# Designs tried in a protein design chat: VH-VL binders against q8rwq4r167to367. Part 37

Target 1, 201 residues: q8rwq4r167to367
Amino acid sequence: LALEDIDGSPSFLEKALQFIEKYGTKIEGILRQSADVEEVERRVQEYEQGKTEFTFDEDPHVVGDCIKHVLRELPSSPVSASCCTALLEAYRIESKEARISSLRSAIAETFPEPNRRLLQRILKMMHTISSHSHENRMNPNAVAACMAPLLLRPLLAGECDLEDDFDGGEDNSAQLLAAANAANNAQAIITVLLEDYGSIF
Key: E = the ipSAE of ESMFold2; O = the ipSAE of ESMFold2 at other seeds; V2 = 0.75 times the mean of E and O plus 0.25 times the DockQ between their complexes.

## First folded at step 22 (VH-VL; framework fv_belrestotug)

Design b43 (at its last look DockQ between E and O 0.58; V2 from the best seeds 0.00; counts 0 for: pae O 3.4 > 2)
Fold by ESMFold2, look of step 22:
Structure b43 (fold): chain C 201 residues (1-201), chain A 123 residues (1-123), chain B 108 residues (1-108)
Amino acid sequence: as target 1 above (201 residues)
Amino acid sequence: QVQLVQSGAEVKKPGASVKVSCKASGYTFTENWMHWVRQAPGQGLEWMGVIDPSGGLTYYAQKFKGRVTLTRDTSTSTVYMELSSLRSEDTAVYYCAKDWDMEDYFPQYFDYWGQGTTVTVSS
Amino acid sequence: EIVLTQSPGTLSLSPGERATLSCRASQSVDSSYLAWYQQKPGQAPRLLIYYASDRAEGIPDRFSGSGSGTDFTLTISRLEPEDFAVYYCQQYGQWPLTFGGGTKVEIK
């Protein structure tokens, strides 16, 4: 499981999530500001070599990027293509109350349990950060923008089309438009999941 | 620190073409899209199009399609905007602008702008 | 294409006064994908607000955005001398990206 080692103890990912929940809430631009790639890789290597705990004095931006690194390196997307399609269908419902209910149902009915638990856990950390936006300047929209590409990979890859469209030829500009729309949809879906976290999970 | 530096002012005759450069620094050039926006004297802002520098894919606003061409040179981190068949109403300041992006999101609002390039088209 | 109409065209006020700038869209702007920019003479535009109400980095809290759907507002709670400029709204809910015509905030 991504959150637990074989022996049931907290994984590197779970420890990093806990660190950000505790020490990241007051850090301006947390989850948005990148750390040096070499520092992030070094910290991951240090964990593998025996430094299994984060200390309070570690740079929260490095720890945040460790979370992103682990999510990016997962062998499969946290949300599968079929699950992304279900979320997109639910998101398109006009009524806010019905949309929230449909999102809850989609997650409960279509997600494998490990994927549901992982998504829920990541969103919990993100919710905590966005709840301190006056201090860290990371409101739900900003946190969602930073994290949605890591959570909804199939949507950004164009694997989650609801409508039956036909391409009118090889117009390269259609690819950028599709990418822009997918990015907006991914960010919007995650924003709703954050803003209504308690009602959805 | 992110910096977008554009080429200098141009004076052109109607029917000519102009090519404006925008050199980027302070970020990974291929990880962000670059947009072009123009502003006629005393008027508002007009979006012209966008290029993804990683593969060179482009999208042009319909008004400019067929007259504008966006290209890039990844070895110099530079985007070029060429506008052909110039008319007097193309007299404007032309800006390059980047979105803010950490890794894979492309928000379509612009946190950094070039200094602008004045193009004057006169008989 | 979404047309953004800003009003008033010019707003003449004194330092210390409250400025209220309007931006109306020809159709609903999905998920409030709307930004506001400030432009001073001889300068490029500067991002103030995104997602209709979220303040950009380094923007003082006297700037606030509100609205949804077709009606959006930029408010400057207490004008400072450096706030006299032209303000533009921009939507990014669909391509082509479009800007409003601008509101010039000038010293009375």
Scores: ipSAE 0.418, ipTM 0.760, lowest interface PAE 2.9, mean pLDDT 87
Fold by ESMFold2 at other seeds, look of step 22:
Structure b43 (fold): chain C 201 residues (1-201), chain A 123 residues (1-123), chain B 108 residues (1-108)
Amino acid sequence: as target 1 above (201 residues)
Amino acid sequence: QVQLVQSGAEVKKPGASVKVSCKASGYTFTENWMHWVRQAPGQGLEWMGVIDPSGGLTYYAQKFKGRVTLTRDTSTSTVYMELSSLRSEDTAVYYCAKDWDMEDYFPQYFDYWGQGTTVTVSS
Amino acid sequence: EIVLTQSPGTLSLSPGERATLSCRASQSVDSSYLAWYQQKPGQAPRLLIYYASDRAEGIPDRFSGSGSGTDFTLTISRLEPEDFAVYYCQQYGQWPLTFGGGTKVEIK
């Protein structure tokens, strides 16, 4: 499981999430500001070589990018294609209260338990960061923009099984519009999950 | 240091075409979409369309569809905007504008703009 | 197409005064996909605010954005001489991307 090592102790991902929740809340641009890719990869390797705990003096931007690195390397998205479809259908409901209720239901009823737990865990960290936006400048929209591509990969790849409501022809202009819409939808879905976290989870 | 450097001012007659260049530097040219925005004298800003330089895919605002063509040359990191069948109301400053890094963001707002190219259409 | 209407067309104010600029959308701009730009004569626009309230890099904290849905506001808490310019809002929630007509902030 992505959150636990084989011996049942917290995984590198879980420890990085905990670090960001504890030390990242007051860091301007946390989750948005990139660290050097080679530095991030070295930190991951240091864990495998015996540095099993994050220390308070580690750079939060490096730890934040460790989270992103692990999510990018997962063999499958935290949210599957069918789950992305369910979230998109729920999000399209125009009434705010019905939308929130439908999102809650989609997560509770459609997601396999491990995927739901992983998504909820990552969103908990993101919610904690966005709750300190006055200090870190990372409101729900900003956090969602940084993280949605990693969480909702099938939506961005066009794999959600919804019939294409756009021009279904092989028109080059339709591809850019579809990409822009998918990106906006992914960010918007995650934003709502963050803004109404307590009501949804 | 991101820079977008546009070609010089143009004076055209109605019915002619104009082709404005926008040379990009200071970032990986193919990783950001490039937009074109115009501004008539004393007026606001108007979005014309967008090109993805990596594959050359384009989308045009309906007002300009059929008259505007966006192309790119990846070997020179340059985008071109061609506007045909010019009319006097096409007199404007034309800007290229870079969106943010799409690997981290889903932005369609513009952190860098070219200096603008004045196109004057007069008989 | 989302039409953005800015008001007032012109604000005549003195340095040190507070400026409040309005941007109203013809339909809701979901997820606050709204940016603000500053433009000085003969120059390209400069990004100030994105996501309705986030300041771009290097933008002083006297600039603040707020609002959601159809009503958005740019506030300059204490005008400095360099702040006298035209300000535009822009939505990016749907194509075509659209801009407001601008608000000119000029010295009284």
Scores: ipSAE 0.397, ipTM 0.751, lowest interface PAE 3.4, mean pLDDT 87
ESMFold2 (binder alone), look of step 22: mean pLDDT 91; pTM 0.938

Design b44 (at its last look DockQ between E and O 0.65; V2 from the best seeds 0.00; counts 0 for: pae O 2.9 > 2)
Fold by ESMFold2 at other seeds, look of step 22:
Structure b44 (fold): chain C 201 residues (1-201), chain A 123 residues (1-123), chain B 108 residues (1-108)
Amino acid sequence: as target 1 above (201 residues)
Amino acid sequence: QVQLVQSGAEVKKPGASVKVSCKASGYTFTDNWMHWVRQAPGQGLEWMGVIDPSGGLTYYAQKFKGRVTLTRDTSTSTVYMELSSLRSEDTAVYYCAKDWDLEDYFPQYFDYWGQGTTVTVSS
Amino acid sequence: EIVLTQSPGTLSLSPGERATLSCRASQSVDSSYLAWYQQKPGQAPRLLIYYASDRAEGIPDRFSGSGSGTDFTLTISRLEPEDFAVYYCQQYGQWPLTFGGGTKVEIK
């Protein structure tokens, strides 16, 4: 649903993803460089008022931020808390080949079909951008850093902790430590999904 | 654009306290964590702790727990580091350092540093 | 706590030469969460590399990083006059964040 309107035509998100795949590959810092927040909000409003297509002369940085805006505004995370937990468990496998196989299995077996389709679609755009890193300077690590917080929201919110092994006398300081660890894990998981996209999907 | 400006050098006696300020500009102050790192003369870098200016949550390296306090004032975009019970081995340059932009989530390496504040502790 | 040991302590080279700086961790640094900084006298450190191999914005391509696990390397392919400085590695795989002791690259 996030990728299609009720009539089956491409949604705003799908159109923005297609624009970035076509016009974003040669843009230095694409997905990393921020656009003006008011300009992004204006562009979203223009779509709602009838400007339903992106044109070649639109700023790719604005379109990239439109993608981020839509993902932030989704009523639920693209990857649910249970799915984030499954990805984290699979990622922690030390052997590279077993890790990739476990990530593939986690996605195939734990994701509802709409969520799997959405994640795979967004990762396809990200993979396309990272494949042009010579021109845009956005390798898999950089693209993952920009997008992981939007895709794995429950992990960053601490809803996927496998165990709570904190000193009870430092509850508030433990929150920052957990947030730092979650951020590192989120970026690392998405990086692996990008680097081994063809094997996983 | 991004700038971290620290307060001036301090000379203190053992047992005293020092409070160093770090004023941020050129970005949204509450969007990034602020770290403190010190460097003793001729020595390497040592991480002291971090504050999230949004709400004021802190984490301190174990070596400094009980002696360091990080606070912030969002109306002036300023972080403060207070170190108490000073000893001669606390003589160092103290830096505030900003983590990377929040839109790249909050990485724990530092793209901008303050100019440093020299604290000298001697009898 | 992860201890980072840099070697050599001092590297004496001429402009145009290749510099190779080592950073060894006391335990594996997960997912290569390793950064490199340059520091000149009287200045704050400057970020060069993150994720072991990714150059920060504005860093020339003569700087490259590599390594994983416990062994990491910063390479400067052809030293320029402005590259003579002290270099530090930093890990961010776990708290406390820690830095190496530094490698001073000086003119021979």
Scores: ipSAE 0.418, ipTM 0.758, lowest interface PAE 2.9, mean pLDDT 87
Fold by ESMFold2, look of step 22:
Structure b44 (fold): chain C 201 residues (1-201), chain A 123 residues (1-123), chain B 108 residues (1-108)
Amino acid sequence: as target 1 above (201 residues)
Amino acid sequence: QVQLVQSGAEVKKPGASVKVSCKASGYTFTDNWMHWVRQAPGQGLEWMGVIDPSGGLTYYAQKFKGRVTLTRDTSTSTVYMELSSLRSEDTAVYYCAKDWDLEDYFPQYFDYWGQGTTVTVSS
Amino acid sequence: EIVLTQSPGTLSLSPGERATLSCRASQSVDSSYLAWYQQKPGQAPRLLIYYASDRAEGIPDRFSGSGSGTDFTLTISRLEPEDFAVYYCQQYGQWPLTFGGGTKVEIK
C-alpha cells in the first residue's frame, strides 16, 4: 500500500510522485541534487501533522528528496532479492530483443502484484523526468543512477550476485569488486527498464 | 567544499618504500571510495587501486598487487598509499581521487582529485 | 582488461574551431560507462563528462560527449583559449579501471 492510504486515497509518496511529474520536468538536476536534510524532515513532519497537499510553489528538490526518503524507509525493497536475481539473469542476455522480452517475463512471472505496481509507478515518474532531459539534464542513465539503489536494494547488498552465497573476509578484494559490479548492474537494469518502459510494462 | 590534500614530494632510492598521504575534507570521509592513480612524466594516467575507508577493504590493479598497500585513518580522514620495492619506472605523480557522491551508488569516475604528489626514484 | 585508444594524439587548432576527439575501446563498454577528463600542465585532471554524454557540474555547454559500445567522441563546439589541454577518456564498466592515452589539443 505504498501508493495509497488505508481509505484508498493517494499516499504521501503518490502525491510527491505526481508533483514531480507535473512540476519537476523543467528543474535542472531533479532527483540528483539534494535538498537540506532538515528541510526534508520538516516537510515529512508537516505532512504527518496535516499539511497533506503539495502546493505549486514548493521546492521540487525537497519533494524529490521526500520521495527518496519514503523509499529508503520502506520495510522491504520495492524489488525483492529473488526478483533482483530474475532481473539480473534477464539483463545478462546479449540480444536486445531477447533481453527486453525476458525482462518483461521476469516482471510478470516473479513480482508480487503490489511490488510490480510500485516499481511501475516509480518508473513512470522517472520516465517522465528523463523524457525532458534537454530541459532538466536528467537522461535515463542519470535518473537510473540516482534511483537504482532505492529500488534494487538486495542487489546492492550482495544478496543476489554471489555464486556460492559466500562472503569473503574483512580484507577480501572480491567484496569491493562485487560491490562495484552490483552498482553498475543496478544502474544498467533500471536504465533499460526506463528506455524500453512501454515494451516492458 | 571538498578538498583532497596530499603530502609533499618524495625522493627515494631504488628498493625503498614511499608512503603518500591524502587528507580529505568537505564531505563524510567514509561515504565514498578513494582511488589512487599515477602519471609517469609525459605519459597518461594509470589506475592503481581503491580503498573503502569505512571498513578498510581494498582492491589493487594486478600490476601493483604485492607492492602497493592502501590504508586509512578515519580519525584524521586520511588515506595512505605505500609503494614498496621502488624502481626508476615508479617515478610519477601520484593522485588520490574521490568517486562521485551518489548515495549508496559508487560510480567509478572521479569528481575530485588531490593536487598530486611527485615521487622520484633515483640512485 | 579494456584498452582505450584515443585519436588523434595531437590536435592543432585555433580558438573558435571545433575539436573532435575519439576514444575506442577494445571491447564494448556496456551502458556507456565512459568518462572524459581535461588536464592542464601541473594540474590534476578535471571531470568533464560521465555516462558518455552527461556534463559534470560547472562544465560549459560547448563540451559534449557521444557514442556507445566501443566508439566514443568528445566534441568542443567552439574552442576557447582555456580549452587547450590534454583530454583523457576513462572506462568504468569493469576493473581494472583504464584510461586512454590522451589527446593533446594545442594552439595552432
Scores: ipSAE 0.441, ipTM 0.770, lowest interface PAE 2.8, mean pLDDT 87
ESMFold2 (binder alone), look of step 22: mean pLDDT 91; pTM 0.932

Design b45 (at its last look DockQ between E and O 0.61; V2 from the best seeds 0.00; counts 0 for: pae E 3.7 > 2)
Fold by ESMFold2 at other seeds, look of step 22:
Structure b45 (fold): chain C 201 residues (1-201), chain A 123 residues (1-123), chain B 108 residues (1-108)
Amino acid sequence: as target 1 above (201 residues)
Amino acid sequence: QVQLVQSGAEVKKPGASVKVSCKASGYTFTENWMHWVRQAPGQGLEWMGVIDPSGGLKYYAQKFKGRVTLTRDTSTSTVYMELSSLRSEDTAVYYCAKDWDLEDYFPQYFDYWGQGTTVTVSS
Amino acid sequence: EIVLTQSPGTLSLSPGERATLSCRASQSVDSSYLAWYQQKPGQAPRLLIYYASDRAEGIPDRFSGSGSGTDFTLTISRLEPEDFAVYYCQQYGEWPLTFGGGTKVEIK
């Protein structure tokens, strides 16, 4: 239950998402600009020690990195390897209308409900930020670039079930080529989900 | 701020090698891939390859495989491009270029470029 | 390998005029992985546009990008004196990364 504590109240992650939706929309580079790792870890510990609410005067970049920290530390990716494969297959459809329909179907048909709810919730925050891109300079592509690695971890780790096509040579790293392809695919998938959020969810 | 400073101009004879350095500053050197792009006089831009400074993995465009070697020195935050068996067609300005700095993810367009290093190959 | 063909090769215009630069790909460029650069003599290229339509930091609103698939356009709505330069498109949808041949925008 990444969005709720055991008693049903909003989790740290949910509260951080709400903070960014309310206070992050006008912050240039929100979700992209990093904060000090030790400051982020201290803030997480403060929550565990009883500071259960974010206050309006907290640095939005620290709160954004708290979101990333929690996502990075989840025992499993928000999107599992099989779900990443389904999204990748749907994304590769060239017709925009068919691609959107296939992405919607993949999410509805292959995702366990908790994972679908988590993905949709995080994408809602990301969509809110990207809809204020004139003020914060974070359009859908930019938001997807900084968040996709945390949402689609199996894709970037090479754990998806699709055949890899590498034209390697003696001097070339197949790992580096695979990483470049995975990074592009992860960002592209999340970008489409953001640009067509209302049609997909 | 982010800065890429390249070594000075080189004049070489055909058959020689050249090694161009690119010293990075203003960001964590190992967090971004470094690309090399060249531009012959009056011509467009040509991608040569890329190195991941964290582990030293590299990928070369097919045209340059066997002649180009990319290396790095993490203690000086410097990447090197060595091009061997030089020909007059290798006369160009050589650029290092950094991809965009997104934690855990490297988009492959270039927000910062070195100033360029002119390599002239003449007999 | 994706070949990018830019047209026209040279565009002769006066300050205040609208410039329209074309970049055509030999294959579809996935997810609009296309960037535009400006280059002045003796300088390194400068990033203008990425993802076909997104302006880089510090790039004024008169620069806009559009297109998808195989056809992409850079538009400068009202040329300023500092905009007379060579412009390159670049795709990053697959390796090898490739650039267009350039369009020189020069004063008439």
Scores: ipSAE 0.477, ipTM 0.797, lowest interface PAE 2.1, mean pLDDT 87
Fold by ESMFold2, look of step 22:
Structure b45 (fold): chain C 201 residues (1-201), chain A 123 residues (1-123), chain B 108 residues (1-108)
Amino acid sequence: as target 1 above (201 residues)
Amino acid sequence: QVQLVQSGAEVKKPGASVKVSCKASGYTFTENWMHWVRQAPGQGLEWMGVIDPSGGLKYYAQKFKGRVTLTRDTSTSTVYMELSSLRSEDTAVYYCAKDWDLEDYFPQYFDYWGQGTTVTVSS
Amino acid sequence: EIVLTQSPGTLSLSPGERATLSCRASQSVDSSYLAWYQQKPGQAPRLLIYYASDRAEGIPDRFSGSGSGTDFTLTISRLEPEDFAVYYCQQYGEWPLTFGGGTKVEIK
């Protein structure tokens, strides 16, 4: 489990999520503002060398980028290609109420339990941050924009097609348009999950 | 500090071509898409197209397809917009504009703009 | 192509007054992929708002955006002398990217 070490104690990821939930809610631009890459790498190394707790005086932007670093380094996407396809199918439903219902069903009934648990945990942190948007300026759209590429990797990689797309081998316009659409879809799906978090989880 | 510095004003005759440069600095050039937007005198803004400078992939608005060419030179961090078969209605200020990059997610609104290049097409 | 219609074309107001600018889309703009720009004479546009309601860096809190679907609003709660400019909405929910025709806010 990405949230637990072998002995059952909270992982680096889980501890970073807890830190952001506790200390990140009042930080302007949390999850959006990048930290110094060298500081993030150093902090990850410090954890591996025995500094296993975050202290209250650590920079929340560094901790937020530690979360992103861990998600990038996972051996497989938090949401698999088939799960991304299920979410995309549900998202395309025009009726808002039917869309939310279908997203709830897809997550509850088709996701493998470890992937569902991981996604729910990350979204809980994101929901907490977006619930304090008046202080941190991170509403659901902004949080989703920062995190969707890390959560829905197969969708951004073009591995989640509902219909045959003409991804022409040498047509630059088709490839760039497909990338823009995938990016918009990824953000939109995560935004809905955050805006209707209570109805979906 | 992000800066987009465009080439100087151009005066052209109908039927000619113009090539406007946009030199980027203050960020990693290949991590953001670059858009071109024009504004005719007293008129609003009109999107022309976009280029991904990392691989040179591009997309053109239909109105300009066949007349516009976007290119880039990664060694100088410069994007070029060439508009051919110029007409008097192509008289405008041409802007390059940078999107706001969120770690490979391109939201396609423009946080920085070049200063603009006036292109005048007259006989 | 999504057509953005801004109204009114011109707002003539005094400093201290509230300005309300409308942007209507010809079809729904999902996830509120809408931005607002300010443009002063002789200058490039300046980003004010993205995602319909998020204020860009350095933009004063008197600027606010709202709306979803096809109906979006930019509000300036108390006009300052530097706010007299032209304002454009822009959608980025689909290509081609399109702008509204603009609303000029002027001193009257």
Scores: ipSAE 0.372, ipTM 0.756, lowest interface PAE 3.7, mean pLDDT 87
ESMFold2 (binder alone), look of step 22: mean pLDDT 91; pTM 0.936

Design b46 (at its last look DockQ between E and O 0.71; V2 from the best seeds 0.00; counts 0 for: pae E 4.4 > 2)
Fold by ESMFold2 at other seeds, look of step 22:
Structure b46 (fold): chain C 201 residues (1-201), chain A 123 residues (1-123), chain B 108 residues (1-108)
Amino acid sequence: as target 1 above (201 residues)
Amino acid sequence: QVQLVQSGAEVKKPGASVKVSCKASGYTFTENWMHWVRQAPGQGLEWMGVIDPSGGLTYYAQKFKGRVTLTRDTSTSTVYMELSSLRSEDTAVYYCAKDWDLEDYFPQYFDYWGQGTTVTVSS
Amino acid sequence: EIVLTQSPGTLSLSPGERATLSCRASQSVDSKYLAWYQQKPGQAPRLLIYYASDRAEGIPDRFSGSGSGTDFTLTISRLEPEDFAVYYCQQYGNWPLTFGGGTKVEIK
């Protein structure tokens, strides 16, 4: 239950998402600009020690990195390898209408409900940020670039491709090309989910 | 502030090699790829290849494969481009370039460029 | 590899006029993988547009990009004196990365 604690109250992640939605919209480079790693770690520790609420005076860049930290530390990828494969297949459909329909179906049919809820919730925060790009300079492509590696980890690891692209013959050149393709695909998938959020969810 | 500072102009004879440096500052050197692009006099831009500084992995455009070598020194945050078996048509300005994204994403368009290094190949 | 053909090769215009630059790809390129650069004599290229239509940091709104598939356009709505330069498109949807041959925008 990444979004709820055992008692049903909002988790640290949910509270951080709410903070960014409220206080991050006018912050230039939000989600892109890194905070001090030590400060992020301290803030996570403070939550564990009882400081369970964010206050208005906290640095949005620290809170944004808290979100990334929690996503990075989840026991398994937020989107599993099979779910990444389903998204990639649906994304490759050329017709915009068919692609959106297939993305919606892939999410509804292949995602476990907790993973679907988590993805939808994170995309909601990202959509809110990108809707204020004139102030924060974070358009949908930029927000997707910052977050896709955390959401679609199996795709970047090469676990999701429909073709076998782990060729043992020319390992170092093939590795860079595969990494570039995976990064492009991950960012592109998340961008579409973000731009067409209301149609997909 | 991101800066890419390249070594000075070089004059070489055909058949020689040239090694151009590109020193990076203002970001974490090992988190982003470094690309090399050249431009012959009066001509357009031509992509040569890329290096991932974290592990030293490279990919070269087919035209330059076998003649270009990209290396890096993480202790000085510097990438090196060596081009061997020089020909007169290798006379060009050579640029290093990176993107604005400093983390795990590699968008492969370039918002920061070195100032360029002129390499002249003549007898 | 994907060949990008820019037209016209040279575009002669006066300040205040609208410039329309074309970039045509030899095969379809997803719009997310198309960028535009400006280059002035003796300088490195400067990124203007990425993802076919998104302006880079600090780029004025008189620059706009559009297009998809094989046909892409850079528009400068009202030329300023500093806009007379060479413009390149670049695709990054497939390796090798390739640039167009350039369009020189010069004073008429």
Scores: ipSAE 0.317, ipTM 0.734, lowest interface PAE 4.2, mean pLDDT 87
Fold by ESMFold2, look of step 22:
Structure b46 (fold): chain C 201 residues (1-201), chain A 123 residues (1-123), chain B 108 residues (1-108)
Amino acid sequence: as target 1 above (201 residues)
Amino acid sequence: QVQLVQSGAEVKKPGASVKVSCKASGYTFTENWMHWVRQAPGQGLEWMGVIDPSGGLTYYAQKFKGRVTLTRDTSTSTVYMELSSLRSEDTAVYYCAKDWDLEDYFPQYFDYWGQGTTVTVSS
Amino acid sequence: EIVLTQSPGTLSLSPGERATLSCRASQSVDSKYLAWYQQKPGQAPRLLIYYASDRAEGIPDRFSGSGSGTDFTLTISRLEPEDFAVYYCQQYGNWPLTFGGGTKVEIK
């Protein structure tokens, strides 16, 4: 549903993904370079007011931030807390082949179908961008770093860490360390999903 | 354009404290962490700690814990590094540094650095 | 704490030569969270490479990074006069953040 309006037509998110796949591949720093927040919010409102198509002359950085805006505003994370826990457990397997198999199984066994489809669709756009990294300077690691916080929100919120909890302790420095570790884990998980997209999906 | 502008050079005696400022511009100050790195004369780079300006949370490298204090003033977009109980070994150039300017993204490599502040500790 | 050991300490080469700089980590650096910096006298460090192999914006193609786990390399394929400087690696996979001791690339 995140990719379709109630009448079955492509949603704002789906149209923005298509735009980036078509017009963003040769744009240096696409998905990394931010646009003006007021311009992004204006473009979202313009869509709601009837400007339902992206035109070729729109700024790809604005459209990329529209994608991020929509993902941030979703009522629930694209990947739930239990799904984040399953991905983290699977990712920590040291053997590459076993890790890929475990990630595939976690996605197949844990994810509700709409969430799996959404994740796969976003990763497809990210894969397309990273395939043009010579021109846009956005290889899989860079794209994953920009997008992982939006895809794995419960992991960054500390809702699925496998180690001792640091989310409510009396030590404020433990919170900052936990945030840094969560960000690294989120980026690493998404990088593997992107690099091995065909094997996992 | 992102800019980090640091306060001027300081000469201090052993046992004193120094407070170095780093004023940020060209981005939303509270959306990025600010790190401090020092470099003694003829030596390499040494990470001191980090502050999240949005809430003021800090983390300090163990070597400096108890002597370094990072604070911020969001109204002036400025981070401060205070180092106490100075010794001659604290003679160094002190840098503030930030990373990528996207909200919720903390890659912890440093694409923007302040110009550096020389602190000389001599008796 | 992850210790980064750079070698050689000094690399004496002529313009046009290939430079190969090594950075070895005391333990694996997760997801290749390794960066390289160039520093000239009196200047702040300049980011060259992040994620072990990704060039920062504006960095010429003669700079390349490679490696994973514990062994990382910065290569300058053909030295230009402006490339004679000190180079540092940095890991950001685990706190505390740490830097290597540096490799000075100087004119032979």
Scores: ipSAE 0.297, ipTM 0.703, lowest interface PAE 4.4, mean pLDDT 86
ESMFold2 (binder alone), look of step 22: mean pLDDT 90; pTM 0.929

